# Ledger of designs, part 4: VH-VL binders against b2a6v4

Target 1, 177 residues: b2a6v4
Amino acid sequence: MTESNILLTGKPGIGKTTVIKRTVELLSCSSTGFYTREIKRGDPRVGFEIISLQTGERLPLAHTDFTTAEDRVGKYGVKAENLLGFLKEINEAMTSNKPQCLVIDEIGKMEFFTPGFHETVDKAFQSSYPLLATIMKKSHKFCDYLKNRGDTDVIEVTENNRDDLPEKLAKRIEEQL
Key: E = the ipSAE of ESMFold2; O = the ipSAE of OpenDDE; V2 = 0.75 times the mean of E and O plus 0.25 times the DockQ between their complexes.

## First folded at step 1 (VH-VL)

Design m07 (framework fv_masavibart; at its last look DockQ between E and O 0.26; V2 from the best seeds 0.00; counts 0 for: pae E 6.8 > 2)
Fold by OpenDDE, look of step 2:
Structure m07 (fold): chain C 177 residues (1-177), chain A 121 residues (1-121), chain B 110 residues (1-110)
Amino acid sequence: as target 1 above (177 residues)
Amino acid sequence: QVQLVESGGGVVQPGRSLRLSCAASGFTFSSYAMYWVRQAPGKGLEWVAVISYDGSNKYYADSVKGRFTISRDNSKNTLYLQMNSLRTEDTAVYYCARGLYWSTYDAFDIWGQGTLVTVSS
Amino acid sequence: QSALTQPASVSGSPGQSITISCTGTSSDVGGYNYVSWYQQHPGKAPKLMIYDVSNRPSGVSNRFSGSKSGNTASLTISGLQSEDEADYYCSSYTSRSTYVFGGGTKLTVL
């Protein structure tokens, strides 16, 4: 059975997002979805932003300045509504009937606060489109479910493989188009 | 594509008023702080004003405080600058710019093409 | 609201590395990590090159880097190219909840 879904896991800071970004750059087709980047004010990390691969739009998802936010992860308030537009982009793309790669970085705690996130992720995994996503390493009911899917390849990103992964992943994705 | 387009510039006499507009497209306007920056002919950049994503916070440069008013209509994706009691030293190209985020203390990553305001007798 | 201090001009040959300084006070450059740098070619709108002292926006060459020490921020351009010839402005958030720009630096590529 062909594994159409690729999940990248690994320790924080190992370079999962970098692998995704480099892979996307090697693809001949368009990529739809988002990647996550840390927000730093100088040295300290103060939050996380999400960036659209389609439009380049950037929005904060979590931040220490969101002090009144109901949803929280550690010291960060989560603005879950900021992910809605990005999910909409993914959902619309899945109905466009054009060759493309779906990208979700990351499937994690902060994203779970957004209504429809789980549904969008499920649809993406069930779609005919190749999917490249990062997922939290720690055990989680939904994450474990995704990792154990028969149509999903789970790859641990390490210092030994991260430089070669983009080329390998790009080839696999191209074969699915 | 992300775009900002300024309008409303022109030639006015000292003491008169002028209202600038900035039309935003290609991004979620209501999630970003917006700025006005001006540049006199042959001179450097001067920060003018900022408004937070929801309009709740506004700050001005001392040179325009009490005369200029920044505002926004998120339903129209439009930023405004009401300029009253104009002076000759207000002559400049006025740029609208998008902040990095919602907050009023971020840099500006998207700029319009600018609109020229000339104040002369 | 005084402008930040920049050299009026700097020059370098292709392939060289140059640095532009931006000096403020403890109420702006020295007080916050909200220093940004903008590039402006003649007749064009400014372009963000560096934000929060040392971060590069997407699409900006890694030849551009930023740093800060005390009340002075610095923009370094390595591997100087002819296209880098432009005016460069630093800016900083201030304790009065405003922004202030530097006077600008004209970079000439010889």
Scores: ipSAE 0.031, ipTM 0.676, lowest interface PAE 3.1, mean pLDDT 92
Fold by ESMFold2, look of step 2:
Structure m07 (fold): chain C 177 residues (1-177), chain A 121 residues (1-121), chain B 110 residues (1-110)
Amino acid sequence: as target 1 above (177 residues)
Amino acid sequence: QVQLVESGGGVVQPGRSLRLSCAASGFTFSSYAMYWVRQAPGKGLEWVAVISYDGSNKYYADSVKGRFTISRDNSKNTLYLQMNSLRTEDTAVYYCARGLYWSTYDAFDIWGQGTLVTVSS
Amino acid sequence: QSALTQPASVSGSPGQSITISCTGTSSDVGGYNYVSWYQQHPGKAPKLMIYDVSNRPSGVSNRFSGSKSGNTASLTISGLQSEDEADYYCSSYTSRSTYVFGGGTKLTVL
């Protein structure tokens, strides 16, 4: 198929992860990959964690308490090694011969610290599996490469379309499966 | 299947030491916070200690602080509780429990069967 | 003296609803949304029923619900059944990065 990869972009906080999660809930096939969510302790946001779609396992990706971390984005230290097991799940899924949708939330600055991330993402984009991912809006060489691929549909999530996108995306993914 | 199995309980005199072990299987041990909770005969639950997924954070109840040490070996999928300077008040069934996730503020969803520690002379 | 306060016992008839209270302070129940409830049958290990005030783990009946207001958390059990007869404990994360349990409530189904 010419456009098997779907990339969601948009303003931070617009609901990209919510669109991802609602889309995968509507799919009849299994989904392999991960999504991210914010960590709050009491009221303040203190970091971000990674959650496996397959197992529900959860690890921190970035946190304000990681004060000695060498890798950082803003006030958050990044534990890039915590993403390795999630990348392994995606790589193993691509060799499984099983019908499924690959999910990567998010392709962004925090994830770029992880060894093998670029390779896993590029391999997933080149695979025959439907791919649903979010990507940071800001310009970046690797992100621009992905957005400009001929097999990739880039969709900006807005307040006007975010409630309608899950059904449209799920139907499109099912048709490719 | 997800399972936690405690061992190392027994009868000891006051002032002596015991080391409890908890063997984990059926899940990725290094992704979860782990807990010790105890229950004296006929009494309620008492939280004892917690250790984060990577061992970097450890916290203790006041009743055991300075005497008990929680630790984990993620390569062996094993949680430990070193109990020193035991007192008769430490007599209880000791449960190993798994946190829902990685942090020391997650609830505890999987419990072992418990191991009995009796401190008497 | 840092224990959360629960009633010692509560009772109800089959089909009724009951509520168990759990009162702490602003340094635990009032200050954090890390309140959990555990069910314990005689001779058995505890089972997690509610976490983060109101969330149910997979496999827990929707007859169990949780809430809080101020320094008091509540566990509500609707449609009481004989198997609900057990001890119930609340717990909370504290400002000292510790946990505290309530004293426990014995639920009797009449």
Scores: ipSAE 0.054, ipTM 0.662, lowest interface PAE 6.8, mean pLDDT 90
Fold by ESMFold2-Fast, scan of step 1:
Structure m07 (fold): chain C 177 residues (1-177), chain A 121 residues (1-121), chain B 110 residues (1-110)
Amino acid sequence: as target 1 above (177 residues)
Amino acid sequence: QVQLVESGGGVVQPGRSLRLSCAASGFTFSSYAMYWVRQAPGKGLEWVAVISYDGSNKYYADSVKGRFTISRDNSKNTLYLQMNSLRTEDTAVYYCARGLYWSTYDAFDIWGQGTLVTVSS
Amino acid sequence: QSALTQPASVSGSPGQSITISCTGTSSDVGGYNYVSWYQQHPGKAPKLMIYDVSNRPSGVSNRFSGSKSGNTASLTISGLQSEDEADYYCSSYTSRSTYVFGGGTKLTVL
């Protein structure tokens, strides 16, 4: 495949994670990595959590209750160290010869606080495995580098395409395996 | 297989202390909030305490606040409840429970078999 | 004492449906979607039947369903079976970052 890496962009709340989840449900192979989900407690959004595609294990990435956290983004305290185990499972999956899809949701400011995140992402983009990832829309040196790679297809998720994307992406990934 | 095994229950006199332990196995202990829930003989369930996945946040029922301390040792996959200044109304079966995930504001997913604490003379 | 209001008992015949209510306030049941239901057989630990108002854990029969309207949550058991005979408790997260249980409902299958 010429463009083995699929990178989803789009405005916050557009449904990038829903596209990821629906795409992996359609795959015949295993998916290794994580997706991020917004946390609501009552009415307001209070944080974000990361969930393993392999095990279903969940850990918080950011939360308003993390008032003593060293790293912060807006009103959220960030527990970027919680990504370490997820990065480890992605790194270990890349040493296997099993057909699989790598998933990274999201490549963004909160995740950048995690030691080894840039290195794992770079390895995933260079790997022979198909990669399905989401990335923040805002300009950032590392994000812009990833978006401009010759092996990477950048797709903006919109209200017009979000319902059709999962079937198209799953077919594309299956053909690469 | 996910298992929670409580220990440390027994008979103690009012005003004394007791420490309960809960040994966890079959899951990544450090990824889950953990709870203590109690049930007095012939009575209903009463939540006692919760501890976050990393031990940084703890919350207590008003009836035990200032007397009980919840803690965990993620390297040993063990949850603890230190019970000080025990009262006769603390007599109950104490259950260890795992949350659905790291959150301290959700359900009690997996329960141990319980350990009986009797506070009497 | 428990803070959430449940009926003390409910009964039904095999194959019928029953509903157990759980009433709180805007600071617990009405304020959050963190209502859960537990089944307890005599001498046994409780078992999670419903979480987040209406979600079932893996291994729980689809005969069990949950719902919520305002300050009242409900557990419905359809196609009653003899093994459903047990005590049922509701629980909710509160605005004080605590939890409150209902007083429990004894289900008798006649």
Scores: ipSAE 0.510, ipTM 0.825, lowest interface PAE 2.3, mean pLDDT 91
ESMFold2 (binder alone), look of step 2: mean pLDDT 93; pTM 0.946

Design m08 (framework fv_masavibart)
Fold by ESMFold2-Fast, scan of step 1:
Structure m08 (fold): chain C 177 residues (1-177), chain A 120 residues (1-120), chain B 110 residues (1-110)
Amino acid sequence: as target 1 above (177 residues)
Amino acid sequence: QVQLVESGGGVVQPGRSLRLSCAASGFTFSSYGMYWVRQAPGKGLEWVAVISYDGSNKYYADSVKGRFTISRDNSKNTLYLQMNSLRTEDTAVYYCAKDRWLQPYYFDYWGQGTLVTVSS
Amino acid sequence: QSALTQPASVSGSPGQSITISCTGTSSDIGGYNYVSWYQQHPGKAPKLMIYEVSNRPSGVSNRFSGSKSGNTASLTISGLQSEDEADYYCSSYTSSSTYVFGGGTKLTVL
């Protein structure tokens, strides 16, 4: 099968996560993994939280209030260890036999601080399950490797396609199941 | 089946305090943001407050900021609204509402409401 | 006292279509795709009819549709039925991380 892995890229704030969520809602199968959401206080974005698609559990990944965090990206302290439970869910899903879609939002700098993240992502790409993921636009050796895989379709999310993309992606994923 | 049941409403004098509760069942309470929305008799809906799934983020309407406090107890599946320094214009039916899964910022399911009357 | 402007009332006959407008600013309706619509029958709690501008929750009739152009969102109800008679409220997230409602529109099915 060609291109069982779907990677969404695009400008920060373009709507990659919204495409993920809308696609997942259209699927007839279960989805396992996580998506990321901004934490806001009025106009300033103060952090990001990660939400489990399977359980709905939410944990902060990064926040301006994490002033003592060892890992940092820009103005944010990163609590990468909060991603460990979500990676465990994805790893466990890959050993199951039930129809499902794996979701990783986002494959990016903050998440790279989490022990086992690269390994889990690599396994997810190699798995027989459809994978729907977002990936940072910026060049990075691991990201470039993932984007260049022969089993991976890289789609740039734009203002012109973001509203139509969920239906198209859901159809492709269901055809794979 | 999702159920939200408000309680604690009643008649109270201006300047006094009242605490509302919302008992949640039929969903994983600790995974959803929760809201309080009110409606004065014969008037429209007015958003009051929101609290994140873990209680770390809270936002309030300007009309209640500094007087009302939203809180939750995930171990008891209960949402609270502590209302201090009540005014006659706070008279309304108070609804609790839950966030929508995967699509936040919407009042997905509502309770039947509890009436608060602030009157001398 | 509402931040979003709706007509106070609209009316239609069974089988017809009606549209309810909801006008805000670039800090709410124009700035975000977090527009929702609620139906409220007398003495009852509101019910979510449309979220994220145009999406329907499970169990909501496809006769209800939503759209947005600039600072104005619209709810359209096709094939009007007597049970559609209710108050309708729009709502939007704002740049201040708050939520605002429209003043409400009373729909009368004649």
Scores: ipSAE 0.006, ipTM 0.505, lowest interface PAE 12.5, mean pLDDT 86

Design m10 (framework fv_masavibart)
Fold by ESMFold2-Fast, scan of step 1:
Structure m10 (fold): chain C 177 residues (1-177), chain A 117 residues (1-117), chain B 110 residues (1-110)
Amino acid sequence: as target 1 above (177 residues)
Amino acid sequence: QVQLVESGGGVVQPGRSLRLSCAASGFTFSSYAMYWVRQAPGKGLEWVAVISYDGSNKYYADSVKGRFTISRDNSKNTLYLQMNSLRTEDTAVYYCAREWDYGMDVWGQGTLVTVSS
Amino acid sequence: QSALTQPASVSGSPGQSITISCTGTSSDVGGYDYVSWYQQHPGKAPKLMIYEVSNRPSGVSNRFSGSKSGNTASLTISGLQSEDEADYYCSSYTDSSTYVFGGGTKLTVL
């Protein structure tokens, strides 16, 4: 079995999203999916936004100003419904004949509130398309299942490998296309 | 075909008001923070204001704070800059720009505002 | 007034490399990885060349590269070409949730 799915893990702030972004910039094919970025409009950290790799369109996933949100993680209110359009794009990509890499940043607690997230992720792992994703470090039933799949390579991002990892991952993904 | 088009510039006397518009097309306007940036004739770029994707957060350069108001209408894909108490030093080409990773990836062509007596 | 310090001018010949510096403080350039660079030809709107210190937008030549050390960001243009002659501006996010531009650098290709 070849490992077509690449899962990046590592400590908060290590640069997992930077590895994702630099990797997709090196690809000759299109990338479909999203990455997550901290919202910083002042000294305090105020939230997270999700950004489309195709269009650059963004929506907030979590924010300290979402005081009426039903779902919460720490100090953040979570608008998990904002992820629905991004999941739709990934699902539609999996029915296309276009060479592409699927990207999911991050498979984690905030995203689990989104209806259909579990199903879309599971389909992406089973798809014929290469998948590049980040995943939370801590144990969780679904995350542990994904990490232990025979078609999945789990890589911890560290200070020692983060600068070299994009070129290595891009080469692997190109070879799978 | 991502495009930003400014309008509303012109000649105005000191102390008067002027409102600039920026029409966006070819992208989901409501998903992006937007900027106003100006450039006086023969001078460098100066950031003026920023507005969040939903209009809830606004920040201004000290030189315009209290005189200028940035706003947006996401239903019309339009960004605005209301300029009050205009001064001769406000004379500049005014650009609207789209935010990308705390930078500015798409710019309009600019609209000239001349404040003179 | 610009808060970030750039040299007023730099010059080079075709095929050479030049570097433009952009110096701020720990409250802007030194505190955040949100430095961008813009190219402006006479009478035209600025064009984004570099964002997040070192990232290139699609369509920007790999001859353009960005870096940062402490409070100083740098734009390097290798293999200099006549069409690179333009004004170059750096910009940074600040502690006040505002943005600041550098004074601009006129690049002359001899």
Scores: ipSAE 0.006, ipTM 0.516, lowest interface PAE 12.3, mean pLDDT 87

Design m12 (framework fv_masavibart)
Fold by ESMFold2-Fast, scan of step 1:
Structure m12 (fold): chain C 177 residues (1-177), chain A 121 residues (1-121), chain B 110 residues (1-110)
Amino acid sequence: as target 1 above (177 residues)
Amino acid sequence: QVQLVESGGGVVQPGRSLRLSCAASGFTFSSYAMYWVRQAPGKGLEWVAVISYDGSNKYYADSVKGRFTISRDNSKNTLYLQMNSLRTEDTAVYYCARTYIRYSDYAFDIWGQGTLVTVSS
Amino acid sequence: QSALTQPASVSGSPGQSITISCTGTSSDVGGYNYVSWYQQHPGKAPKLMIYEVSNRPSGVSNRFSGSKSGNTASLTISGLQSEDEADYYCSSYTSSSTLVFGGGTKLTVL
């Protein structure tokens, strides 16, 4: 059984998103999906934005200024509806029959508020396409299920491996295509 | 108050087409994946099709793939099943159903009353 | 047709416990934690009793419980009551991104 799904874990701020970005830059195939970036104002982190790999479209997923948001994680209000268009891109890619790598950064608490997120993630894991994703380290029913899948390789990103992982992961993804 | 009401069932000859509708009320229809499930007389349940909350993703049982089309109109809170090239084996009560947890599940907490489709000469 | 195996019938007396099995493969029941159980009375639509292997929807009696071991999921009904007499169906998500139901089990309360 091939481990076609690569799932990155690690402590917050360790560089999981940097590993994702460097890996996709090395791929010869198309990459479809999104990655997450911190929003900073000087020193403090004030939120998170999601960025499309295809279009470059950027929308805030969470922000301390979203004081009236119904959904919250810690000090952040979450506008989970902003992820809907990004999920649509991933869903459309899975029907295209085009060689590609699917990218989901991150499978975590904020994203779980988005309608259809779990379904899109589950379909991506079951797809014939290589999947490169990041997942929250903390225990969660859905995350634990994904981490325990036989077709999934869970890799913890650390200071010791983060600089070497992009080349290793890109090679593995290319060999699968 | 949360309700699904089906319509469009009836008697139809083999090879013909029929369109089923399911009217949703009492919840935010556009936030839920919707399903069609059928049950032949005196038999068990069989999954037919699913459509994502926004209509972008659709999956079908192998027995109906290429013949049936699931669709939805979120502005009208209505789910549809277009059934083409009907066979006697398609005779069943057709239920529409919504997912239990709107963000990810494969369980159906709300079902319509069912509409009977009889395919016979 | 259904791919999951359930016994055709089970029976018990009021106050007793019964268990209904649902056996699949590593590509459905054994591979995923998306097993649901439905109760169906004659002439009525199915009712969700258990979702995601062992969770109960609000309003479902705690006499109903679900579990899974390997490729087999189980529904246990304790303290049997006459109104529990019904057909019970399991369902599971599959590796093909489809859903599959069990053949159904008729529960008779003696």
Scores: ipSAE 0.005, ipTM 0.444, lowest interface PAE 16.4, mean pLDDT 84

Design m14 (framework fv_masavibart)
Fold by ESMFold2-Fast, scan of step 1:
Structure m14 (fold): chain C 177 residues (1-177), chain A 122 residues (1-122), chain B 110 residues (1-110)
Amino acid sequence: as target 1 above (177 residues)
Amino acid sequence: QVQLVESGGGVVQPGRSLRLSCAASGFTFSSYAMYWVRQAPGKGLEWVAVISYDGSNKYYADSVKGRFTISRDNSKNTLYLQMNSLRTEDTAVYYCARESYSDEWYYGMDVWGQGTLVTVSS
Amino acid sequence: QSALTQPASVSGSPGQSITISCTGTSSDVGAYNYVSWYQQHPGKAPKLMIYEVSNRPSGVSNRFSGSKSGNTASLTISGLQSEDEADYYCSSYTTSSTYVFGGGTKLTVL
C-alpha cells in the first residue's frame, strides 16, 4: 500500500505552513481542515491563529496577551476551545462521499489541549481521504506513533526542498482521489 | 517616503463597473497585507476587503461580496479593486491601507492613501 | 456586518481627560485583542492611533491610551489639546474573518 498520509516536519519557522498553503492552492478538489499562521510583532512571535480552509474563519489559538488562560505553552496562553469547530468540520468531511483532501496544521502541543483532537487525528489518518498535515519535530508519544505508521510518509521540510514540495505533493494528492 | 496613491475613481452609472488601483512605494509591498476601506459622504468608515501579503487569502464585507474583487501584483507594487454591478450606496471615498505588521493582518492599518472618490449616480 | 457602538459625540476642555467607548459582541471586541483606533480630521485620511487594544504606533502621543473590558474597548485622551478635535473610529477583527468599524465619535474641544 502507498502512503496516503503526508506528514510535514521540520524546524520552527522553516515554512511548513507555506508548503501546506501552496499545495492546497494547486489542488482541484476541496480541502477541509485548518492551517496555522504565526502572529508577529516585529521579530518576536506573539501568537498563533487557526484559519479554516473551508470557511476562512479565523480564531486565535494562542497569544502572549492571553495572560489569564489556564492552558499554556511557554509564553503563550492557549484558547484550545477555539479549535472545536474546526475539528467538527473535519469529522463531518470524513462521512461525506465528496472528493476532498483533509488538512491539519499543526499536530502539536497547543492543539493537544483541545478535547477530541487525538480522536479526530486518528480518524483522519485511518480515513480513505488523502491527508496533508504538519507535525511537531520534538518527540512525543502520539506524534511518534503517527510518524511510524505504515500508511504515513514523513517529509522533513528544508531550505532545499520547500519551494519544490507544493507541486510534488499536489500531484501525489490528486492521484489518490 | 512610504506612500499609497489611489486612482481610478470617477462618476459611474448604476450597474456599471469600475477598477481602482493603489500604487505603493517606499516599503516592501510583497510583505504586507493590504486593505480597501470606504467612507460615504458625511458617514463613517466601512471596511471593504483585505488581501494577504502573497495574495493567497482574501476576505470581503458582506455588502460587496460577489460584486467586488480584490487583487494585487507584487511585481508592480500595485493593489486593485474591481467593482462590478455598482449601486448608489457604493458612493464613497475609497482608501487603500497597509497592514501595520508585515506578513500578517488584523492588527491595524498604519499607512493610508489620500482616497479616490467613486460616485454612483444616474 | 453590525457596526460597533460608539457615542456620536463627546466634548472636553483643554487639559481635561475624556474617554470614548466602543461596544461590540463576543464575536468581535470580546473575541480578540485586535481592536484599533483611528483619528480623522476633516478632509484627511484616517490615522492609526492605537492597535491591539493598547499599543501606540511610533509618533503617537502617550496622551492616547487604549483598554478593553469584556465586549467594550475604550480610548482615553489625556491633557486634551485643540488639535485632538477630530472624528475617532474603533475597529475590530471578527470571528467571521471580517472587520467592523464603529459608527464614529466626534470629539469637540471647547
Scores: ipSAE 0.006, ipTM 0.460, lowest interface PAE 12.4, mean pLDDT 86

Design m15 (framework fv_masavibart)
Fold by ESMFold2-Fast, scan of step 1:
Structure m15 (fold): chain C 177 residues (1-177), chain A 120 residues (1-120), chain B 110 residues (1-110)
Amino acid sequence: as target 1 above (177 residues)
Amino acid sequence: QVQLVESGGGVVQPGRSLRLSCAASGFTFSSYGMYWVRQAPGKGLEWVAVIWYDGSNKYYADSVKGRFTISRDNSKNTLYLQMNSLRTEDTAVYYCARKYYSRGYYFDYWGQGTLVTVSS
Amino acid sequence: QSALTQPASVSGSPGQSITISCTGTSSDVGGYNYVSWYQQHPGKAPKLMIYEVSNRPSGVSNRFSGSKSGNTASLTISGLQSEDEADYYCSSYTSRSTLVFGGGTKLTVL
């Protein structure tokens, strides 16, 4: 018996997304889902975009230029509706019967504004497919529930382990297939 | 329609430098990783360098490490290969190729190639 | 030097089936499902025929199929046609997070 769900946590900027990207690069199976990336103009961070692992398509999730956005986190306006197509891809993948790893980067404040996000995440955690996800470190009712699930292994990404994690996680995910 | 067009090839003396360009069109360039692959006359394919979609990761073949630099300008949809300290064995047709972003190491589209001849 | 071993040449008659092997190690072909195959006609750029061991891109004939057993990947071409005459290269992801190519196989359609 192995926990099928892997949750990566850690301080902002520690490299959680890099661990995700390098882990999926090593997998023999298909990966379905998305990862989140900083948008920079020169040195300052001005936003975040979501990128599909299946298609490579990207859409902005949050940006300082979204000054009229209803949903906000810090200095960023959030276009949470841009995540809807990515959630659809994950939901469709769970009905496909193909060997695959599900990827969700990140389970956090900005993504929570998206209708259906909680439902898709819950289904992914309950699915038979391996799940590799990042999650915000701060306490939140839904995040705490996910972190405390018996089928879920929570790993804190640190400077000391981030370079070794991709190989270890890829091996673990492949053992579940 | 995806297009990749290489330029910058030519004849150059050993020890000199040359810069190759690859102009991309018909797709969101900033969403895809890119490769340089070369083929010496009458020989097989040899990958040279890869750059991730955002420029954050770069890998080089051992034969070119320290001499070649891969870069990209996503605002201009252009990939570059700066080739320094050229050797006669660097003579080849150089192709730029598009990589599926997330996981695989395969080339779904290729340019026509540009010939680099290093001779004295 | 080529990291993956392919036969230098293979031949077949029109309508027949041929198979090209690509042999590596457990740190490349045997360790990952990231094997691709490319077709190259003289004077032309390579064309992707198979990716991730057995998947075909849109527009590639179903006469082309890929498989893998242990450290050896195979490209099979059924119903050989004169247009299939070309050089074929395999490629694989490696444990070093790089890729390697096979030496290439010249297919002659008799």
Scores: ipSAE 0.000, ipTM 0.445, lowest interface PAE 16.2, mean pLDDT 85

